VHH binders against o26223. Designs and how they scored, part 21

Target 1, 191 residues: o26223
Amino acid sequence: MKLLWTSQHIKVTVHIDGKVSKMDVLEAIKTRRSIRKYQDREVPEELIDKILDAAMCGPSAVDERPWHFIVVRNREMLEKIPEVHPYGAMVKDAPVAIIVCCDSSLEKIPGFWVQDCSIASQNILLAAHSLGLGAVWTGVYPLEDRVEGIRRLFSIPEHVIPFSVIPLGYPAENPGTRDLFDPDRIHLEKW

## First folded at step 17 (VHH)

Design XA13
Fold by OpenDDE, look of step 17:
Structure XA13 (fold): chain B 191 residues (1-191), chain A 124 residues (1-124)
Amino acid sequence: as target 1 above (191 residues)
Amino acid sequence: QVQLQESGGGLVQPGGSLRLSCAASGFKFSRYWMSWVRQAPGEGREWVSSISWKGTWTYYADSVKGRFTIARDNVKNTLYLLMDSLKSDDTAVYYCAKHIYTSKPKTQDEFDYWGQGTQVTVSS
């Protein structure tokens, strides 16, 4: 009985035709998945620019916009990130990572920076996905060891708090879509 | 210590072929993009070709496109440049270069290590 290993040709339909099919916002949200495997393909700077533009379009408390972004393409640095961020193992396999940071000096109201940087991080994920890239949110804050590790590695000032590391690349996996809708989490008018 | 050592250069007639090799050591070769850069006498350095760390993506200067092929063997820690249909204008010292970034190089400053080079002379 010859077990015919049906090599499921994951038809990564690389739409060669440069027409980045415009993904609508709901589709982007619903179909986004964490991607942790990447091709050894360069991510064009233009796409990073678009992603960063999207990252800065989110709301922030009292419009404080406390976020900063470190774009990392240095291979040595990408390889080092997992040493200080154990759950960021996939970062070393990505062609680029964005580190989202908060400048605490820009805070107008204490504590809302977490929400602000979360929004920025999520926008990065959505934008990346809409552009045909894969990404994953790897949390840095509030874990002190990770915060300090990333801070030291990138010589981040004390008043700036690394919040997340987001590796990006063309996907080398397809985890499929999830239906995460839970009607039990919806309460009408009262709990 | 990072080392890059080119070999395979020599004298060849127009229309001939050469295969250059670059032996890499002192770093995780399979994790870095690599390039070939050449310098003709009296000229500046010219980017020739780049290859991604897994070898899936290759890039070529217009001057060598269709004639040269970049390849790598990550098991042997070796970069290759197959040069076909050589022309007199291909005469240069050819350098192997290690990338700093995970991208196609934009400038010469994006390389942190270079080999000593190998001379390629195309002359009738």
Scores: ipSAE 0.861, ipTM 0.931, lowest interface PAE 0.5, mean pLDDT 93
Fold by OpenDDE, look of step 18:
Structure XA13 (fold): chain B 191 residues (1-191), chain A 124 residues (1-124)
Amino acid sequence: as target 1 above (191 residues)
Amino acid sequence: QVQLQESGGGLVQPGGSLRLSCAASGFKFSRYWMSWVRQAPGEGREWVSSISWKGTWTYYADSVKGRFTIARDNVKNTLYLLMDSLKSDDTAVYYCAKHIYTSKPKTQDEFDYWGQGTQVTVSS
């Protein structure tokens, strides 16, 4: 039985009437794409709140929850981010960006903060997608120049490490779906 | 230096029309949301209308909805306000304002630059 994966174009019909169609978690994961083009449409604060709520729902090492979030809507600041983040060109075209940071003072076990912030970042992407928004993960850490650039730009204290910059907006592109399943990456019982 | 200069104000009869313009300079005009705000004599400032940086999205106060149209020309760095069916209550100084944020303004402090304003008087 050839499971014809019909590329169902999940028309995320963002009903203008505020009813966000509920996307199931597997659908969100499978259909999420990096979105780098955005409409000049405002992202409602309510959606950002939901996204941030989701960002904080992920597990963390020994429940350290070291993450902080900078929500950037200042247009001047959004325009400046690409100056310190060469792969963040799309940020200037987004109506909002979330900077995920780690407060090192909250870290209980060294090194796990990267996993924690990664989980938070991924949850942001999934939540955004489920809400009809597009987003992309732009890595800051561990590149020192980007870390320092973002730190200076946003006056982030030394004990706080910027991890990722995630621009968000209503998508102005549809990159389609990808099948990333690779059975060769699955090993049963042993390598 | 950021400059906003309003023009097009004047005296008009009730039911008349005016077109306001705001010439912008000193910043990347096409990258910012813009608004019109008005102040009537003896009253506080009232938000009138906002437009997204590409002009795709427009917002209006209930008091002007259906009568006023906000537009922009990003090539000319100019913001417009088309005012139709003018009423006496529309009498005010109209200001062009630059947004700080990429959103509809919630408060007056969300603007970082203002024009000098142009007087609109609606009188019989």
Scores: ipSAE 0.853, ipTM 0.927, lowest interface PAE 0.5, mean pLDDT 92
Fold by OpenDDE, fold request of step 20:
Formats: sequence, C-alpha cells, structure tokens
Structure XA13 (fold): chain B 191 residues (1-191), chain A 124 residues (1-124)
Amino acid sequence: as target 1 above (191 residues)
Amino acid sequence: QVQLQESGGGLVQPGGSLRLSCAASGFKFSRYWMSWVRQAPGEGREWVSSISWKGTWTYYADSVKGRFTIARDNVKNTLYLLMDSLKSDDTAVYYCAKHIYTSKPKTQDEFDYWGQGTQVTVSS
C-alpha cells in the first residue's frame, strides 16, 4: 500500500483582517520559511511580547533558562548590524530584530546553553510565523567575529554571549513551502 | 549633521488648507520613519501623524484624522503634511521629527531630531 502523500497545498490564507488565524503547531513548523524581505510595517509590541513568551517556553538543560533577549527597533542599530554580521543584510530592512543571548552565569551544565538558545531561537521563528510575521535565524555564535561585533555594538557584557540575530517583520515575500521530509534520514532501531 | 526644516505654515481661515513641507538632510531619510508633532500656545507637544520609511503606512491622531494627510518623497528627502478643513484648534507650531525607532511613536523621546517648526494659525 503506497501511502500517496498528497502534497496538500495548505493555502495559508493569511486573513489580513487582523484576526491572526491560529496555526496549529505542526502547521507552523511545516510551513515556516526564512523570510528576508519585510514590509515597512510596524510590528506591534503585543506580538513581540507573544514571541518572547514563546521563546521562553522551551526546555533548557536542568531548567537553567540562560537566555536573554535584546529587542532592537532602533533604526540606526538595525542598520549597523550588517556591518558586523556579513549574512545579516536583511536585518537593516526589518522593523525589529531580536538578539538571543546566553548569560553564562546562568549555565548549570557547560555547553548546553547552545541547545537552550537554539530552542529559544526556533520558538521565536515559529511564533513569528504563527502570528503572520516573517523571520530568519542569522547565526552569530560560534563565529568569533560576529560574536564580538554584536557584543561591541550592543555593549553586551563579557559573560553574556550573543547567539543569534533574528529580524522580524511582516513578510514582503512568499517563498512557498518545502517538503523536507527525507525517509533516508530515518533509521529504525539501528543505523 | 542632521537637519530638518519645516515650511508652508501661515495664516489661514477656518476651513482652509495648508501644505507643510519638511526638508531633511544629513541622514538617510528614506530609512527612517517620520512624524509631525505640533505645539499649541501654552500646551504641550501633540503628536499629529507618522509615516513609515517607505510611506506605505500612515498614522494619525484622532484630532486630525480624515483632515490631514502625511506623505513623503524619498527622492526629494521631503516630508509633507496636507492639512484640510483646518480649525482654530489646529493653531500651533508644527514640527517634523525623525524617529529613532521603526514604529509609531509612543513618547516624545522616540525622536532624536526636530525641525525648528513652522507656525500655523487658523483664524477668521
């Protein structure tokens, strides 16, 4: 029995009428794309709050919750981020960016903060998408030049490590959805 | 150096119209939100209108909604305020202001540069 995976084109009808249709979790995950083009539209603070709330709901090692978030709306600062982040060109065109950081003083087990901050970052992306926003994860850590660049730019203390920069905005592109399912990457019980 | 220079103010009768302009220089004008703020005699500064950096989104105070139109020309580095159906209560010095943030302003501290203002007087 060949399970015909009918690629149901989930038409995400983004109803523009302010009613953010609540996406279910699987839909959010499956339909999320990196968005690098944004409208010149403000992102309401309420949405950022919801995104940050979601960012903090992820698990962390031993519940260490080492994450901090810098919300950047300052246009000058947004314009400067690409100077220290060569793959962050889209940040200057976003109305807002979230910088995910780790406070190393909160780390209970060494090294897991990367996972913690990754989870937080992914939750930001998913939450943003579910709210009708576009976002992209731009990696900062572990590239030393980017880490130091962001640190200097935002006067981040030495014990705090910038991890990612995530620009957000209402999307000005629709890259479509991709089917990334690869059964060859699935191993049953053993490799 | 950032410069904002308002013009177009004057004396007008109630029901009249004015067009204010703000010439911007010394910064990438097209990259910043801009606002008009007014100050009536003896009153505090009142936000009037804001426009996004591309001009796609506009915001208005309730007091001017439906009467005023904010616009911008990013090629000319100029902000505009079209003022129709002017009332005596619209009498004020009108300032153009540059946004710090990419959002509608909440407070006056969200502006880093101001023009000198242009006087608008609505009087019969």
Scores: ipSAE 0.865, ipTM 0.933, lowest interface PAE 0.5, mean pLDDT 92
Fold by ESMFold2, fold request of step 20:
Structure XA13 (fold): chain B 191 residues (1-191), chain A 124 residues (1-124)
Amino acid sequence: as target 1 above (191 residues)
Amino acid sequence: QVQLQESGGGLVQPGGSLRLSCAASGFKFSRYWMSWVRQAPGEGREWVSSISWKGTWTYYADSVKGRFTIARDNVKNTLYLLMDSLKSDDTAVYYCAKHIYTSKPKTQDEFDYWGQGTQVTVSS
């Protein structure tokens, strides 16, 4: 029917040695790098759903799960984020960004929401990497000008605190992996 | 103010070729996906083709695949539609449309600005 919009079907498959497999979790952790350059390729909604499912799998203090997520695909809004987030310039170059927020009305133990949202944010980075995407965590909280700027831009209510902005997309760079293990940071039994 | 101005339409014989242009101004053209959408007489709007903001990804309606080519020049802020092997059911007003989102369109509500359109007529 030529008068109707066409449908699309997007599948993501990882093939290794003729098999469909998932990236090993330790490999994902060790090989994930902050990616700040992205292709202009669409990121399918199905991948975003998987990433947010992973984000919500994180532990939280007393199972409070204080997190909320804003998915931003609006080009104009992506272009505006650097106006209130000066070191988030790469966000305008991403096809999508996820804003991780805390709903303070969901807190059961005050002050642990930062750890809760940090866990969710890291899970987003790892899940994106495992799906062939690149991402970077850009900090919003605790910088008051960034918090208020993002809150205003996205109509976030006062009891909800924007924590981080995570631009993501198919990577257009490969910074390689690093060996960061440092035995001097390990203390046995005491400092 | 966002402005989109199509040109290059006209009368062409079946099997012929035509190139449409859309001059864009008033926004950062290179940051947005763009589309061509057409409307035949007495019919609703039909999505024709889309192109990603750098031009790397292009998409076409089944009705035009293999015959039409979308392209963009981000230095001149111009969108193109190269139409080959034209047939009578390609007769329509062709509109240049600016995307709101960073994706293929699902509905016509995903465009925030439209041009005035340029008439393409394919007849013997």
Scores: ipSAE 0.589, ipTM 0.841, lowest interface PAE 1.9, mean pLDDT 90
Fold by ESMFold2, fold request of step 20:
Structure XA13 (fold): chain B 191 residues (1-191), chain A 124 residues (1-124)
Amino acid sequence: as target 1 above (191 residues)
Amino acid sequence: QVQLQESGGGLVQPGGSLRLSCAASGFKFSRYWMSWVRQAPGEGREWVSSISWKGTWTYYADSVKGRFTIARDNVKNTLYLLMDSLKSDDTAVYYCAKHIYTSKPKTQDEFDYWGQGTQVTVSS
């Protein structure tokens, strides 16, 4: 009975050392890598809240903010995602996944929701990295089989479009950083 | 069909030790957090200990810290509870429980399957 189920024994508030993390934004962008191997460590709810807050800080076309997020911690559901998303095999090994969705009824400019949800997805990756987590963006939209598969698995209504699945957790790998700057991709004044 | 079968309970004197086992079948044991939960006579259930799906992270109720050790063998699909320095307060039916989620439990509703339990009696 929950009367003997003390909140002190079960409810653990995770704090980031009592201080705000101070990773420089350029450092976060330059050092973030796709992480596909995760520890079996719990990801505290507080960190997910911070990540989703960051996701919603992104700009959107005419401030339409079409995004919705599904947080998946159910192990059975995490195991099922690769059945409809073959390039999402690492999702079964993650403690948490976030599904980024578009509510088409919030769309003000047709088709710009893709940019909106891409911005939110990237913010999730950067925020997770700044909090000591690893994540990877796995594509769902525009592949119809993946969209319908994810919609079915999570009971997503017809007017809502699953865009991406982002597994995340404390990293169990360190692929290192890369120097990808290429001056030949920069064009001054014209192509 | 998911099955959890506890064993290893019995009568023991205060200060004694017992090792509980929980044989798991019908699901991918190595993919789930597992817990031990106990119920003393006439009382509700009390969370005892939890272990993450690879076994790397373990958690204990304050009442058992330093005396109990949770472990798992993902090859044999078996969960263990090593109980040392047993006290009369440890007298209970001990249940093995399967987590739904990838986290420490907040309530008993976060377990979808329970074993039938094994009795531990500490009598002086």
Scores: ipSAE 0.653, ipTM 0.870, lowest interface PAE 1.7, mean pLDDT 90
Fold by ESMFold2, look of step 17:
Structure XA13 (fold): chain B 191 residues (1-191), chain A 124 residues (1-124)
Amino acid sequence: as target 1 above (191 residues)
Amino acid sequence: QVQLQESGGGLVQPGGSLRLSCAASGFKFSRYWMSWVRQAPGEGREWVSSISWKGTWTYYADSVKGRFTIARDNVKNTLYLLMDSLKSDDTAVYYCAKHIYTSKPKTQDEFDYWGQGTQVTVSS
């Protein structure tokens, strides 16, 4: 707790619990791992709100912001996702999942929605990690059978494209960090 | 056909104990949160306790905390409520309820199936 003083104002005590628990952004990027095992612990709605706020802060092509999000807490629906998304088997074991979608009617530059929704998806992963949650990006687009399966399951309209399904929860595993820096991928001035 | 069948209610003296059971069938019991909810005469329904689908997380109303224990057996598909130090104001019909969502309930609309209830009466 930090005390603030001004010459004209009542002392304002700044509550810093959120600041104390915040992870440095470079640390979050370097330590985030795909988490596929979750506790049966409730994920509070407030944490989901913070994650989606972060998702919507991403840049987008000409600020088109084409993203929409479906929050899934219904157990029956979580159990059904693997039936149409076979590599999303861990989704049934999560307390909540977020489906990232593109509304194609919001595109201003055709085709850049993939980059836009990828940015939103990565922000979800980083925000979840910073809040002590584990998550994993399971791919839907561009696999048409998965796109149509998820669209049917969640009644997603024709002009809206499901991009990714992101199950999340308090982690029940710790796969550790990896050192993936590869200087050979860096090119100075030219290829 | 989802069925929830409570049992174990009865008449007990103040300070006594009861164990309620709820036999579940017709759904994958181990995949759902479960709750106990009670209704006293002249009152609305009152949430009592909830348990997560693996049983790792348990939650209690303030009125019963420290006296009641919720538990589940995912092999026998049975939900339990161990009730100790019973008081007259614990007198109610106790219902077993199945959650729709993976969270503590806020309203009765968050349950899709209910049992018929078992009467607990605490009387001298």
Scores: ipSAE 0.606, ipTM 0.856, lowest interface PAE 2.0, mean pLDDT 90

Design XA13
Fold by ESMFold2, look of step 18:
Structure XA13 (fold): chain B 191 residues (1-191), chain A 124 residues (1-124)
Amino acid sequence: as target 1 above (191 residues)
Amino acid sequence: QVQLQESGGGLVQPGGSLRLSCAASGFKFSRYWMSWVRQAPGEGREWVSSISWKGTWTYYADSVKGRFTIARDNVKNTLYLLMDSLKSDDTAVYYCAKHIYTSKPKTQDEFDYWGQGTQVTVSS
């Protein structure tokens, strides 16, 4: 009796995606997308604390650290932001927004606060992404009407400059990853 | 002007059920978290349950989990509390409350408007 012996192994990979893990920084940078649609899920205060901690880790000109942050969870205030900040329409649909501000009294080198607050704003986006949240940077400065509107709405003093409004929440959309590398932007040794 | 009007309270035997309603007007109901809060005779106010503005997320005090269900109808601007397996300890005035913030409440100061309440009495 001739018996055909065959061994066939089919491997099925099951990913259990419930384990808490830290996201690699390069992965966070490359996979972060602007998220403009959010769940009505509460964003825990602990996550906001971690995000703001990350925001304050950024470098600043002469270590001036000119940033201040306003955390907005008040629904009425979130609803009012688009009235003075038209490109921030999605803010009313977010559970939380962070307003990044410059305190000009902390400025040590004139004008570098823009770079300082940009760094803090980007760190907010990356930290939120690494924590499973979605966010988007909406520009306030240098548009004078937006700056003044936000200043009035939140009673921000004259020496403090609102720089950006960043709504965030658990994402309700998935726009996918983009490949934006352009080697024509790279210049070796000279222009 | 914001108005919250509770109804549906009454006298019920232990193990019985009630459905509370809260009619809301004067604000964009579907944009706000809402809660039920109760106050037993001679006691402070006790948080019972909260619901997110779309209704997707619901939260309950440990004392009522598994027995009470919070719900909302954003078309009718009405908040509900379905109460099952009622106990004597559930006897209280039940208030509908509007949240200021987009979160579970930590204190009663996080509500800006309250209804007048509806009495629930659980006794033989």
Scores: ipSAE 0.629, ipTM 0.863, lowest interface PAE 1.8, mean pLDDT 90
Fold by OpenDDE, second read of step 22:
Structure XA13 (fold): chain B 191 residues (1-191), chain A 124 residues (1-124)
Amino acid sequence: as target 1 above (191 residues)
Amino acid sequence: QVQLQESGGGLVQPGGSLRLSCAASGFKFSRYWMSWVRQAPGEGREWVSSISWKGTWTYYADSVKGRFTIARDNVKNTLYLLMDSLKSDDTAVYYCAKHIYTSKPKTQDEFDYWGQGTQVTVSS
């Protein structure tokens, strides 16, 4: 519950923490939307832990699990991300972002890391949504300028490839749900 | 250069009220969480209150809940602490502090800039 008090040019809000909403996996998948507007509300560490746990539960090629995650709460760093990621403008407005990376030294089979990190990224989005947060996948790889920009900004080693930047926060928008089912994209037995 | 300057401290009787201000400059004030931290004589620094960058969310130490109100004016780049029902144990130097992170502080190391402080003395 939020209590608001306003006196002249001073805004005061008092918040009492409540329980987190939950949803089943199909609901999470069907109702998830990219969220680019966030409240100035803190995301509890517990929720980030749950999201990261989910991120690591996805399959990977031959179980290589090449992913690493940088959790960014530093406000200055969040403000800098859009400077190297032009489509990451919303990152500076989020209370936290997760950077999904691949450690190439962990690859058992070359090239599958893109799929692995994509699965991890999607799991982050779904988990966030199921926990009442909004998030959006901002692509870093395979654009070299973004990859190098994020690498430099966060001092990421050369053998580690930044893949995505995912800002998270309590949503300050409601874009609604979409029905994206297209039977014309389904082929039976052959094309 | 980041600057934080507290004002509004003074001598007040128990049960009295004070309003502290912190003038901020040298950074995008509206983009950072801010806190009040106090230090009584001979004691360590104690977190008092925090406010989100837009001012929508506020947090208080149990010792000041219901008595103190944190607020901010992002147009004026000013942080406030309204202190009501002051007690003798509220006597301290009060500091304005800038957050590193977009969260309620866990430790004193989560602040990167501090003001010089303003003295609040509650005495009969």
Scores: ipSAE 0.865, ipTM 0.932, lowest interface PAE 0.5, mean pLDDT 93
Fold by OpenDDE, fold request of step 20:
Structure XA13 (fold): chain B 191 residues (1-191), chain A 124 residues (1-124)
Amino acid sequence: as target 1 above (191 residues)
Amino acid sequence: QVQLQESGGGLVQPGGSLRLSCAASGFKFSRYWMSWVRQAPGEGREWVSSISWKGTWTYYADSVKGRFTIARDNVKNTLYLLMDSLKSDDTAVYYCAKHIYTSKPKTQDEFDYWGQGTQVTVSS
């Protein structure tokens, strides 16, 4: 059954307290935190669609767009992910996870797929945050054991490389905001 | 082996109440969403209600909204359906069903295990 993704641009107006709080891009970036605790609330498909749309809006080397996404809602599969991903314990508590993958057959320039998939992963995090969801980037690549574990678990073809696992859900924690600005890391004109 | 066993069905008059139970075993009950689904004679299966794995979120079909209450006890591995203000149209076999996904079901194929069902008959 081909899920006909009707591209209806549903402007999901996230009503936080009845006000469409439009989070601007800088606010999203600055206030985003890794969220590892989730409510037992489902994530609507519409939000996942928006997140995936955002994931595919990032630049890629020579526009190669090598990314693929596995959306996992199967509870049994979510429970198994931590078995092959030692730092993925929170995945079993999320209602959904997105696995970002690279199709190596789409790569035009060797090595840039890591940057491409990183951008896609970050966009997932930012989009999720802007929509009132919590998420965390759990790295798969370049750790061979994790790559192979995820590959086997999801029957991913050899030419496709699992890159990241991103659990998502409504947050059940509030880590607060951090000021990470460090002027000592800024050099003017020369080191 | 996964087992779901419904109980609490019976004959009741219109306006009456029943409490259904579903005893679950063979899986981590507290990790899965659960649903009630019913089938009237000569009809297809109809989704009735769903509950999240922690019990925080509940969903109801429009036909039962305001009359039925779904609940769960994760310590006892039991799912419940409180049925009030019963109508003749509520006559059906009621099934307990285990979710595959962590979401409200969209289709009947989103359940991987079913109970044998319990008969509810509403008749004057």
Scores: ipSAE 0.856, ipTM 0.929, lowest interface PAE 0.5, mean pLDDT 92

Design XA20
Fold by OpenDDE, look of step 17:
Structure XA20 (fold): chain B 191 residues (1-191), chain A 124 residues (1-124)
Amino acid sequence: as target 1 above (191 residues)
Amino acid sequence: QVQLQESGGGLVQPGGSLRLSCAASGFKFSRYWMSWVRQAPGEGREWVSSISWKGDWTYYADSVKGRFTIARDNVKNTLYLLMDSLKSDDTAVYYCAKHIYSSKPKTQDEFDYWGQGTQVTVSS
């Protein structure tokens, strides 16, 4: 009995037609997956701009907006990131990465910058996904070695804290969708 | 040290064909986009063609589109330019160039290393 491995041709329907099908927000949220494999394809600057625009649209504590973004396209630098960020191995395979940072001098209330940068990072992921890109959130903060590694690599000032590294590219994998809804995590009125 | 060495240039008649090679060393060749750029006498540098690091994407200047083919062998660390239907206007020094970015180049500043070039002369 020859098990015919039906190579399920994941028809990545690359809609060749430039019509980026507008993904609604709920669809983007529900269907987003971490993508760690990327095509040998450039990411247009216009898409990065849109992603960064989205990243800056999130709320922040007392509207402090402490985030900064380093867009990394230099191939040599992308290759170096895994040396200081071991769990960022996929970064070297991406054509671009965004490093989300916090400028501590912009904090109005201490500690909320983590939430602010998290929101920005999540918006990057959602925007990327909605635009047909794959991305993954690789955490830098709060791991000191990673923070310092990224800081040194990119000459980031001491008052600026690297928070996340997000590689982006056209996806070369399709991990499928997950149903993560758990009604046991919902409490009505009281615990 | 990064080294790029072009070869395969020469004198050819109009309508003829040449195959250029660029031997790369001193870096992870398979991890970088590569380009061919040419410079005719008295002219500026002109981008000719680019290829992605895996070779999945290729780009061509309009002047060479349909006549030239860029290719690479990542095992041999070699970039190629197949030139068919050569014209007098193709006469130039052809340079192999290493990309800084994983994208089609916009400017000459997006290359960090160049070969010495190989002369291609198309003349009857």
Scores: ipSAE 0.875, ipTM 0.938, lowest interface PAE 0.4, mean pLDDT 93

Design XA25
Fold by OpenDDE, look of step 17:
Structure XA25 (fold): chain B 191 residues (1-191), chain A 124 residues (1-124)
Amino acid sequence: as target 1 above (191 residues)
Amino acid sequence: QVQLQESGGGLVQPGGSLRLSCAASGFKFSRYWMSWVRQAPGEGREWVSSISWKGTYTYYADSVKGRFTIARDNVKNTLYLLMDSLKSDDTAVYYCARHIYSSKPKTQDEFDYWGQGTQVTVSS
């Protein structure tokens, strides 16, 4: 009985033609998935720039824009991140990660920085996906051990709070799409 | 401690072939991009070739493209450079270098560890 290992050819349709098919915003939102496996492929700096641009386009409370971004490409540093962030194991497999931080000195209204940095993080994910990259949001805040671990590792000042670590790379997996629409979560006019 | 040790250099005639090896130790070899860099007498260091950590992507300088092949064995922690159709201009000390980043190197500063080098001499 010859076990025919059907090599499921994950047709990663690498659109060879440099035309990054412009994904519309709804498509990006609906088709985005957390990607935790990456190719051993370089991520161009231009794509990171576009992603960071998108990250800074989100709204913030009273336009406080408290976010900072650490772009990590150093391989040794990427390997160390899982030591202080155990749920960030995939970070060591990515060619690049973005650490989203809050500068508390920029906060105008207390507590809204979490929303601001969440918006920035989500924009990173959407932008990455629209550009043909895979990414995943790994939460740092509000877990104190993770916050302090990342802070120490990257010598982040005390007034700056690491919020998320987002590894990025060309995807080496295709988890498929999910339909997450739930009409039971929609209330008309009154709960 | 990170160690890179080149071997396989020697004297070869023009048109000949040589295989260089770089034995890596002290780090997770399979997780780093690797390069070959060479330095001819009286010249600066010249990037020769790079390979991704899984070996899927390879890059070559124009001067060696079509003649040299970079490869790696992640089980053996060894980097290779297959050199065919060697020319006198290929005479140099060849270094194995570890990448700081997972990308094609832009500058010599993007390497954090180097081997001692192996001499390749192409002469009639």
Scores: ipSAE 0.886, ipTM 0.942, lowest interface PAE 0.4, mean pLDDT 93

